# VH-VL binders against Polycystin-1-like protein 3 (PKD1L3), part 29

Target 1, 163 residues: Polycystin-1-like protein 3 (PKD1L3), of Homo sapiens (Human) (q7z443r523to685)
Amino acid sequence: TSLNMSTHQLTITVNVTSLEKSLIVSIDPDSPLLMTLYLGFQYQPNCTHFHLNITLPKDKVWQKDEEYTWVLNPEHLQHGIGTYYITAVLSERQEGAQQTPSLVSVITAVTQCYYWEIHNQTWSSAGCQVGPQSTILRTQCLCNHLTFFASDFFVVPRTVNVE
Short names: E, the ipSAE of ESMFold2; O, the ipSAE of OpenDDE; V2, 0.75 times the mean of E and O plus 0.25 times the DockQ between their complexes.

## First folded at step 20 (VH-VL; framework fv_levilimab)

Design u4 (from q5 with light chain Y96W; at its last look DockQ between E and O 0.63; V2 from the best seeds 0.73)
Fold by OpenDDE, look of step 20:
Structure u4 (fold): chain C 163 residues (1-163), chain A 122 residues (1-122), chain B 111 residues (1-111)
Amino acid sequence: as target 1 above (163 residues)
Amino acid sequence: QVQLVQSGGGLVQPGGSLRLSCAASGFTFSRYYMDWVRQAPGKGLEWVSGIYYGGSTYYGDSVKGRFTISRDNAKNTVYLQLNSLRAEDTAMYYCARDYDYVWGSYRPFDSWGQGTLVTVSS
Amino acid sequence: DIQLTQSPSSVSVSVGERVTIDCKSSQSVLYSSKNYLNWYQQKPGQAPQLLIYKASTRESGVPDRFSGSGSGTDFTLTISSLQAEDAAVYYCQQYWSYPYTFGQGTKLEIK
């Protein structure tokens, strides 16, 4: 059965202004939903045309808030500064399952891991990246050195279109 | 009608092994996470293990490295392999249906098997 | 790990009386307006039975006298008018994070 891409989907528009930070996309449904997210740069992606995709809920999580969180690191955003589009395609309703449309909450944020670089007397992100278990509630920092770490977190304005 | 029918278990000596099975029917098995919960005699409930649709597995600390959860979606069955059994593993073991990840509700453990007794004794 | 502590551990109540069982979580199980907390009833010789999910939603087939309330870290199961058949052990459970954990249980006896 072919999926109708004109229905049961939503599009998230995010302006990325830095290639040094990670983009956190949280799509939290009221009830569990199987969905596939497609990433596009300066175009609206679909199941046949996209730069990257992920299926949610994630297969491996430790907390529920991770299930519907997509962490996009700078390498995933290599296309440049500008407008990124994320199309989420939802599974079709099944018989005997939820009968009402599911409400989906979307939050987008940017974050990065920092440490205090003593020599330059500044915060640096060198050797650090945001881990895949990061959520809007917590930032996982993966670094190749041992220092005191901090993170920033900023909610990024976005537009959500539901179709 | 949703049904979970368990089999396996029994009496085993310390260090021994058992394999528990839980056969599901009455629902689309592949859409659900599945879990095992045990209950020592006269004690409370303890979550033992869980398995996601994609095969990712989770374990309680007390059974890590000794127990293995698996599933066969073609047979609608979830398994629990019990190795290196200890006296403290003596319990009634239940399989339980977690929630539907495709289009469900956060309504886990709405169905349970009848339980399988595992007794570890010398 | 998230620890769940129930109170009381045991209680004896007469038929027709109101019963409340509390469950406290060591950390919040609330996210996006959803509480990842279940209540179960287990009668002797039987498997547990789901009573309440998402802290306050009653499972299908569960009598109206059962209700769940609370949010975040503090939850309560209430039986408005205790019936003889309600004698059982009750458990709360969180499914917010792995490992899933249960309260120690509350044994409810009928006077």
Scores: ipSAE 0.846, ipTM 0.926, lowest interface PAE 0.5, mean pLDDT 93
Fold by ESMFold2, look of step 20:
Structure u4 (fold): chain C 163 residues (1-163), chain A 122 residues (1-122), chain B 111 residues (1-111)
Amino acid sequence: as target 1 above (163 residues)
Amino acid sequence: QVQLVQSGGGLVQPGGSLRLSCAASGFTFSRYYMDWVRQAPGKGLEWVSGIYYGGSTYYGDSVKGRFTISRDNAKNTVYLQLNSLRAEDTAMYYCARDYDYVWGSYRPFDSWGQGTLVTVSS
Amino acid sequence: DIQLTQSPSSVSVSVGERVTIDCKSSQSVLYSSKNYLNWYQQKPGQAPQLLIYKASTRESGVPDRFSGSGSGTDFTLTISSLQAEDAAVYYCQQYWSYPYTFGQGTKLEIK
């Protein structure tokens, strides 16, 4: 969903219902926009109080959908099942007294990598991890074995507040 | 107002080295990604290398391991070090401004240098 | 790597006529309503010049007779009412994924 931005900050609220899936957060602007994201569990984070942060666009990508994608693995979400807040602090334009509004698309999703476990004839995630090149378009699966792989991908509800 | 002034080309033997320079003015250099693009005589354009704002570097397959891109934000200059040169590296080399990662539009290569000829010949 | 294939490789057309140049990408370059594809014009002895970015947005100072269209994998540069000064080589270029790549070029000649 697109959001017309005229302020320097927004907050994304998402409920995490699984400790095994990775959270994919995409905050993709219509035009290049420098931002810093802060993660908080059950509180709204800021630049001095957060669990984890990232600066976007990333400095190292192979494909441009990676530039504004934050991959949060289960280790990053070990604080629990519940409400996570992401505060995005957006860079302001420096030219003139007038600031052009930006459009920002915010999507949150969960994903997990699986392989076919032959012994039990079931899908398992053991030995597979969602990689940092994952985006809303694709899930990078990093596995320590070569077997039949699959991933799931579910867009999850979130709330976006502009400040 | 935007200017990219190139230097450092010339004639070199196979196996030799050159360093190309591209001096920028008229814009905030540190906010832009920068790239090199080459064109062999009578041929099309080939992207050679790029460098991101934080220093991450990218290379085309034909030059990986032999060429090194770097930047000096204090001097508003991007460099391309050409090592282990081959006859097939003979080309006009252009530096180009990629896009501004802070604000602007997704429009790479809106400004190009004048070109620097590199000739690799015995 | 993403390959870009331009068609035709060469074209000879009279002043005032309409020209279309196609660019086909081996992978989609569309993301978040943006196509990561540009068009450039290169006249003999000159550096390339940006014409169109994001597939359809005209660069400042480019005449209205130039337009870009298409999405995903199929793109078209259209020159309506061709002028003599439009004789050049035209390139498409993707900046979706590294390495960046160019089409092989389309040489436009005026009859």
Scores: ipSAE 0.682, ipTM 0.852, lowest interface PAE 0.8, mean pLDDT 87
ESMFold2 (binder alone), look of step 20: mean pLDDT 92; pTM 0.938

Design u5 (from q5 with light chain Y31W; at its last fold request DockQ between E and O 0.72; V2 from the best seeds 0.77)
Fold by OpenDDE, fold request of step 26:
Structure u5 (fold): chain C 163 residues (1-163), chain A 122 residues (1-122), chain B 111 residues (1-111)
Amino acid sequence: as target 1 above (163 residues)
Amino acid sequence: QVQLVQSGGGLVQPGGSLRLSCAASGFTFSRYYMDWVRQAPGKGLEWVSGIYYGGSTYYGDSVKGRFTISRDNAKNTVYLQLNSLRAEDTAMYYCARDYDYVWGSYRPFDSWGQGTLVTVSS
Amino acid sequence: DIQLTQSPSSVSVSVGERVTIDCKSSQSVLWSSKNYLNWYQQKPGQAPQLLIYKASTRESGVPDRFSGSGSGTDFTLTISSLQAEDAAVYYCQQYYSYPYTFGQGTKLEIK
C-alpha cells in the first residue's frame, strides 16, 4: 500500500497475535525522507508518549531495503498481544531537491527464525533471534548455535491513516 | 550554486600517506551523504568510500583498513585520509555529493569535485 | 558485491544515429518500485557528469536525446540522435548496496 505524504505524519495500525515472532515494518518513501517512528500499544503514540522509537533512514545499512525498515523483536513487543500503533512523524526540514509530496509504501510482516531440534524432532526458535538487518525481502537470523535453519514470513494486515 | 572544491593529493612514496579535502558550498552539507570515487589513469570509475549522515562509513574492499573517510559539518568539508598507499592507489580522486537524506530525490552523485591526482611512486 | 557489466565496451557511431548502451547487474537493484541505478557521461579531462538517476529520470540540464530504461537487472542508456559532443565514456552505477559499483564503461566515439 502506498500513500502520498502531503501531511506531517501517518499512523500504522497492526494487530499482533503472537509474541513469539518479530514484527517487520517497512515504511519506504518514494524520495528520501527523514522521519521518526513511535510505537504504542493500545494507544496512538506521539513524540511525548511512546513505548519505543526509531529514526529512519537507519544510521547504518548495507542495502536500500534496510533504510526504512523497523525490526521489532518480541522483547520490543513486551506489552502483549493486541493492537500496536506506529506513528511516523516527518522531519520539519522539508527544503530539498524533491518538492512534491513523497509517496510512501507501507508493508508489515511477521517472521521468526527456526532450527530443527533433533532430540525433540521439532522446529524450535530457542537461541535464535531475528536480526536488525532483516527486511521484507530477507530475514537475518542470529543464533547462538549452528544447526539447520529456516524462517517463516507472513505479511500481516495493517491500516494506514494520514493525519 | 552547488560547488565542491578539492585539495590535497600529490606525489607520495609507497607506504606514505595523504589527506584529501573536499569543501562544499551552495547547499546544506549536513543533509547529504558524501562519497569518494577514484579513477586510475586510463581506467574506469571505482567507488572508494562513503559517509552517512550519522557518521557511519563505508569502504571499497581495496581500501578497507587503509583509507578513512570523515566529515566536518561545521566546515562543510569531507575528508579522505589515505594511509599505507600503494602503487595501485594511483588515481584521480573525486568527491561527490550523494543524495539528501532529509528530503531528497534520490539524486546521488549529481555534483562532483574537480578531482585530485594522487600518484604513488617510488 | 553487485557486478555491473556494460555492453558494448566501445562503439563508433555516426552523428544523427541512435545509440544504445546496456548495463546488466548481477542482482536486482530494484526496491519499492525504485531502481537504484545511475548513468554518467565522462569526457576527457573532466569529472563524470550525472545523466540519468533512478534508471530513467533525466538529470536537469541533460539533453532530451538521452534516456534511460530498464528495471531490476537490465538497463539501457539511449541516445536517440547522436551529436558530436556526445563522444565520451559512459558508466552505469548501482547505489542499491554497499559497496557501490560501476560498470566498466563504454567508450563512444564519433565516426
Scores: ipSAE 0.860, ipTM 0.931, lowest interface PAE 0.5, mean pLDDT 93
Fold by ESMFold2, fold request of step 26:
Structure u5 (fold): chain C 163 residues (1-163), chain A 122 residues (1-122), chain B 111 residues (1-111)
Amino acid sequence: as target 1 above (163 residues)
Amino acid sequence: QVQLVQSGGGLVQPGGSLRLSCAASGFTFSRYYMDWVRQAPGKGLEWVSGIYYGGSTYYGDSVKGRFTISRDNAKNTVYLQLNSLRAEDTAMYYCARDYDYVWGSYRPFDSWGQGTLVTVSS
Amino acid sequence: DIQLTQSPSSVSVSVGERVTIDCKSSQSVLWSSKNYLNWYQQKPGQAPQLLIYKASTRESGVPDRFSGSGSGTDFTLTISSLQAEDAAVYYCQQYYSYPYTFGQGTKLEIK
């Protein structure tokens, strides 16, 4: 699952099949790397053409599994069902540091939070959202009520191109 | 040569305040997270506080709400403001370099300051 | 919070012998094939010094007789063929999650 990031970028391709689930993207390098991720729907993004970006490692984290995790909620994915591209770019290149390959581990997953609606006796996602501290190890559920909760979690297929 | 030179310790009464300083040289200060670690006399090491590149701060449970970490990248200096001091805060305080988040290694605390003693007594 | 428990709390051994110090973590410190755990040596009157990072990688300038092993929750520092200058207090430390924490220390004395 480790990929060689010997250049200044790589691209992850993920097919999104639900607009109600959150996409979890984990790009964990073997050593600290400052990078920027760009999101594109149906096209490969770059630093001047993208829907969304994020800088990793995140500044506000509590555990190491959060540092290189991008949580893309349904509001970020309303461009449609289909192929999303995520280009990760090293924010700064350094002389000499480019001679040793940087290995990264890439995992993509989808997750959603639910609560048990007592009156209707059904699971509902209304009023529950996947939180920013979610990772492939755990789903943070932020709900506006106190009832029984559950979450799902599915690792999804993706492809990775190093350029 | 990496150097962390500390200042600002001393004797203070309970309830008092001190500001500890740690001046860095020999590396690109803004690329590193920075931390404070203390050691009470005859005791083990206790992590006190840390500060990230974007200004996020973290505190140990024993000091949360009373201590404040800050940094000035223009002066290559990290600070620890100690407020509402108690006798149990008596310790040797070390600043330590955390790791380089830009293109580094996961090697926190590879360099330490010389330590500054804070004594809290009436 | 992640608690680190070291054992033994102290040990007295002769020069040339092998010493093993254990560190047990209340939660895993393993993520993405990396163990976020360090070992430090502290001699009297000095600041701590980094010996081992990422559980098993020796810091530059650390003698080959020091080695680290283990993964997840169980870690070991080994000193082969102990020397007199190795008398010190040894600490493990996790940096997987905030707050960062240290073990309580293991005092190593030369008999």
Scores: ipSAE 0.705, ipTM 0.867, lowest interface PAE 0.8, mean pLDDT 88
ESMFold2, look of step 20: ipSAE 0.684; ipTM 0.851
ESMFold2 (binder alone), look of step 20: mean pLDDT 91; pTM 0.935
OpenDDE, look of step 20: ipSAE 0.820; ipTM 0.916
ESMFold2, look of step 23: ipSAE 0.678; ipTM 0.853
ESMFold2 (binder alone), look of step 23: mean pLDDT 92; pTM 0.941
OpenDDE, look of step 23: ipSAE 0.832; ipTM 0.921
ESMFold2, fold request of step 26: ipSAE 0.689, 0.695; ipTM 0.858, 0.858
ESMFold2 (binder alone), fold request of step 26: mean pLDDT 91, 91, 91; pTM 0.934, 0.936, 0.937
OpenDDE, fold request of step 26: ipSAE 0.845, 0.848; ipTM 0.926, 0.926

Design u6 (from m1 with heavy chain D35E; at its last look DockQ between E and O 0.70; V2 from the best seeds 0.65)
Fold by OpenDDE, look of step 20:
Structure u6 (fold): chain C 163 residues (1-163), chain A 122 residues (1-122), chain B 111 residues (1-111)
Amino acid sequence: as target 1 above (163 residues)
Amino acid sequence: QVQLVQSGGGLVQPGGSLRLSCAASGFTFSRYYMEWVRQAPGKGLEWVSGIYYGGSTYYGDSVKGRFTISRDNAKNTVYLQLNSLRAEDTAMYYCARDYDYVWGSYRPFDYWGQGTLVTVSS
Amino acid sequence: DIQLTQSPSSVSVSVGERVTIDCKSSQSVLYSSKNYLNWYQQKPGQAPQLLIYKASTRESGVPDRFSGSGSGTDFTLTISSLQAEDAAVYYCQQYYSYPYTFGQGTKLEIK
């Protein structure tokens, strides 16, 4: 899904059904854009009312696919199961900077890191966290133990509203 | 018009230090990433370092811990501090404008400085 | 690190002839339909100049005889009709991941 960001902000609606998984939000512009994302739970956030925010592109990245990816871990989603809203607002510094409208693609997914727990004969996420360098293409797993690791990945249905 | 004018460099002994400067004009400097690329005599291009609009820095492995990139947005200048210089650091050093991350078009390295020669020799 | 390998390393071609330079990357530099691959021209005693960015977009002021193609790991710079002033060293560069890396260069000489 591509959206025109020349004159509008966008709001992403995501239904979070698990507090054990991380939410990956990818905002991919066709051209570099400075923007701020605001997270809200059961309300549409804005610049003055939000639970958490991030400015994209990220300052420190390993590769390009990380620049416009927001990794929301369970601690960021501690507000509960339900509907989360993410509002992306373009920086005011961009006024008059470009004449051509920019398109933005949005992808949301959930993921978690797992290891095989031999004693219980099951997959476990204990001691594992999705790292900040995770993207929709790869999951970075940060664990406090050494075992065989795997990850799941699911695209989350979303609604995008343009305002 | 966009211009990048370099200064600094010269002859230095191994272990010595130099500071390179790249003065920018003709564009909103603070919005752009700036890069340093070097070229040893008769050799190819090697990316050295980059500094982004937010101040984050990146370095090639060969210069990590020895080189420091910085910028002064008030002076529209990017710097490269060269410490603990080695013979293999001998090269023409170029600064280059990377693309605008505020509202850009993924046009990297579209303007280059004239280069400054760094010679490390005993 | 992403390694870029150009071929050929050198070539001598007559004016008016077609020239192709290949660049292969050790891993894909494609993301979201954008190829983070540039081509540069460097003439003797000069700084490099950007020719092509995003694999196929020609930089402003660059003659239309220059074109870039390819995607993922395989890229090509083409000069449709070589001119005398095109004698130079050409480099491909990836800016997909850090550290940024260049190909080893292709020296183009005029016969």
Scores: ipSAE 0.635, ipTM 0.867, lowest interface PAE 0.8, mean pLDDT 91
Fold by ESMFold2, look of step 20:
Structure u6 (fold): chain C 163 residues (1-163), chain A 122 residues (1-122), chain B 111 residues (1-111)
Amino acid sequence: as target 1 above (163 residues)
Amino acid sequence: QVQLVQSGGGLVQPGGSLRLSCAASGFTFSRYYMEWVRQAPGKGLEWVSGIYYGGSTYYGDSVKGRFTISRDNAKNTVYLQLNSLRAEDTAMYYCARDYDYVWGSYRPFDYWGQGTLVTVSS
Amino acid sequence: DIQLTQSPSSVSVSVGERVTIDCKSSQSVLYSSKNYLNWYQQKPGQAPQLLIYKASTRESGVPDRFSGSGSGTDFTLTISSLQAEDAAVYYCQQYYSYPYTFGQGTKLEIK
């Protein structure tokens, strides 16, 4: 899913239907872009009104699929089930300058880590968390125990509005 | 015009230390990741270390724990501190700029320094 | 770590001939329609020089006879009409994942 961006801002709308899964937001540009993402619950956030923010590309990454990925765990989504808005604001390029069009890829997904609980012969999420190195390609599972692990992954619907 | 001017090489004994410097000009240094690559005499290229705009550092397995990369944006300079040197660290050391994370393209290593020879010998 | 294997290790060809150099990656370096793979030329006593970035894009000032192709794990550098000044060692390099890695190099000689 790719979008042509000719402005300094876009808004992503995602409906969160589970408080147990983590939200993975990828906004990957064709050429490096410095941006800040702002998260809002049931409103469109901006730089002065938001719940959480992040600057992309991240300054601590292991590989390129991590650079423009925001991992939002259930703790970050504690406002509830419903519509979340993410406003991505591009870095200032120059005073009064018109921005050249940039192609960006926007993908949103949900994921959750599980382990096989031997005693009950079932999958559980207790003691496991989706880690910050997770991307649309892979889920990092951080667990406080050593058992057999797995994760799920679902690409979810979203709406993107370019300002 | 982009320039990367290196200094700080030389001859040292095993177990010794040396600090390499790479002074940058002709571009906005703070917007670029910076990298070090080495080449032993007659051998191929080996990536050694890199440093991101926010100060995060990365190391090749052969130098991890012994080498430290750092940068000083006020002086437009990247450094590589080489500690606990071994004979196998003998190489030409190059600094190179990675890509501009703000206005660049995904094309790292477009400009390289002239190289600084490090010789580790008794 | 992503390992890059070049073939051939050495090649000797005549001026005007077509030369291909392959680079095989142990893991995909493709993400979001971009291949994070470069090619470099290094002449004796000099630092490497960038020829091709993102697998197929020629760097400014590089002659049209150089081209890069491939995707994912398999990449090729092609010199369509070899010139005497093309004698050098050629390296592929991935910048998808740390640690960044280079191929072992391909020495190109003029016979």
Scores: ipSAE 0.632, ipTM 0.836, lowest interface PAE 1.0, mean pLDDT 86
ESMFold2 (binder alone), look of step 20: mean pLDDT 91; pTM 0.931

## First folded at step 21 (VH-VL; framework fv_levilimab)

Design s1 (from m1 with heavy chain W103R; at its last look DockQ between E and O 0.76; V2 from the best seeds 0.74)
Fold by ESMFold2, look of step 21:
Structure s1 (fold): chain C 163 residues (1-163), chain A 122 residues (1-122), chain B 111 residues (1-111)
Amino acid sequence: as target 1 above (163 residues)
Amino acid sequence: QVQLVQSGGGLVQPGGSLRLSCAASGFTFSRYYMDWVRQAPGKGLEWVSGIYYGGSTYYGDSVKGRFTISRDNAKNTVYLQLNSLRAEDTAMYYCARDYDYVRGSYRPFDYWGQGTLVTVSS
Amino acid sequence: DIQLTQSPSSVSVSVGERVTIDCKSSQSVLYSSKNYLNWYQQKPGQAPQLLIYKASTRESGVPDRFSGSGSGTDFTLTISSLQAEDAAVYYCQQYYSYPYTFGQGTKLEIK
């Protein structure tokens, strides 16, 4: 499952099938690796043409599983259902002498927070959102009410190309 | 040759303040997270504070709100501002190099400064 | 916060013997096949020195009699053939989550 990211660039292709779920993108390297991720809808993004970007590792985290996780909420995916591209670009250009190549593990998943609405006898997402501390290990649910909560989590298919 | 040279420290009364400095050389300072670790006399090690590349700071529970870590990449120096000092803060303070976040290895605290003694007593 | 508990707190053994020091974490420090757990040696009057990182990887220049093992919550430092210069205090340390924490230390004395 590990992919060699010894060049400057890697592209992830993922199909988004729901406008209500958040997309979790984990690009966890075997060793620390500074990178920038660019998001594009139905095109391969780069540093000058993208919808959103993020620098990884994130500057503000509390646990190691947060460092290389990008949480894309429905508002970030407003372009629609379809194919999203994520281009990851390494910041370090000069490798110097022989070094161990950086290997990365790529996981993409969707998740959503729910609570049981007793009056309607159904699961609802009203007043709940997936928080920025969410990872492939756990979903942070930020809700404006204090009731019983749950989340779903589905690993989704993706394609990865090293460039 | 990696080197961490510490300065500051000394005797201070409770409620007082000190600033500790740690000057780095022999590596690309801006690529590394930096931390402070302390050791009370005859006691074990206690992580005190750390600082990330983008300026985010982290603190141990016993020092939150009283200590402030900062760094100056132009001077290759990390600082620890100690405020509202208590007797329990008496310790040897070490700066330590965390890991290289740009392209490194997960081996924090591979190099330590020589230590700076802080004594808090009335 | 993740608490690390070392055992034993102190041990006195003869040169050439095998020494085992355990470190138990209150939470897993394993993520993505990496254990965020280090071991340090501290001799009297000196700063600590890194021995083992990522639970089992020996730092360069560390003698091969030192080895680390374990995963998740249970970790062990082993000194396979104790030397006189190994008298020191040994600490485990997690860097999985903030605040980072150390074990309470294990004092190793030579008989």
Scores: ipSAE 0.710, ipTM 0.864, lowest interface PAE 0.8, mean pLDDT 87
Fold by OpenDDE, look of step 21:
Structure s1 (fold): chain C 163 residues (1-163), chain A 122 residues (1-122), chain B 111 residues (1-111)
Amino acid sequence: as target 1 above (163 residues)
Amino acid sequence: QVQLVQSGGGLVQPGGSLRLSCAASGFTFSRYYMDWVRQAPGKGLEWVSGIYYGGSTYYGDSVKGRFTISRDNAKNTVYLQLNSLRAEDTAMYYCARDYDYVRGSYRPFDYWGQGTLVTVSS
Amino acid sequence: DIQLTQSPSSVSVSVGERVTIDCKSSQSVLYSSKNYLNWYQQKPGQAPQLLIYKASTRESGVPDRFSGSGSGTDFTLTISSLQAEDAAVYYCQQYYSYPYTFGQGTKLEIK
């Protein structure tokens, strides 16, 4: 879904139903755009009230698809099952930039890394974590053991409000 | 007008060091990624290094561990420190303006410096 | 690393003729409908100049006879009607992933 960001901030609403999976938030602007994302649980966050924040584009990336991707692991979502809000605020350094609407695509997905546990004959996520270089295109799995790995990937419905 | 003016370089023996500078003007320097590209005599272009706004740096495989890119936004200057130079490092070195990460258009390398010749020879 | 291979390596063409230069990428440089591929022109004794960015967007000041096309792994630079001043070496370049990489270049000569 493409959104026209004509104001100074964008709000994304995500319903988190599992505390065992990571949330991937992709905010892909049509052109480069400096912004800060704020995470809130059961409230709309801002620059002074938030649980966690990140500045995009990321300062360290391997590929372009990582620049505007935020990976939220279970520890970042420890507040519980429910509605999370993400507010994206344009940087103050963008003089005049707020006057020009920016096309932004927002995608939210959940994912986890799994391996085949031979003894129990089941897939397990034990010892595995979704890495920060994960995107909507690929999952980076960081595990403390060597096995055959796989991942699931699900797009999460979202609500976006432009304010 | 946008300008990139390079300095440094010259003749150096293998194992030696040089520091290249690229002074920028005519634009908000701090908003742009900056890169270095080199060209050996009679050869093609090779990306050498790039620097992000937050200080993260990237390097070509051939220069990793030997070259260091840095920037001083207060001076509108990007630098390339060349250490442990080899004969194969002989090239014209160009600084180039990458795209504006604040409010850009994914329009990289639209301006280049005039080039600085680095010659590594015994 | 992403490898870019240009074809041909060199070509000699008469003024007024159509010229096409191909660039093939070892992997896709496409993301979110944007191709992270540029074309450059370099004349003797000069720094390279940006011609095309995002595979198909012409840089300001570049003549209309220059155009870029392609997506994913296959790209083409086209000069619709070659002029004498177009004699140069042309390079494709990807900036999708680090390290950035260039094609080996295509030398265009005027007959």
Scores: ipSAE 0.767, ipTM 0.892, lowest interface PAE 0.8, mean pLDDT 92
ESMFold2 (binder alone), look of step 21: mean pLDDT 92; pTM 0.943

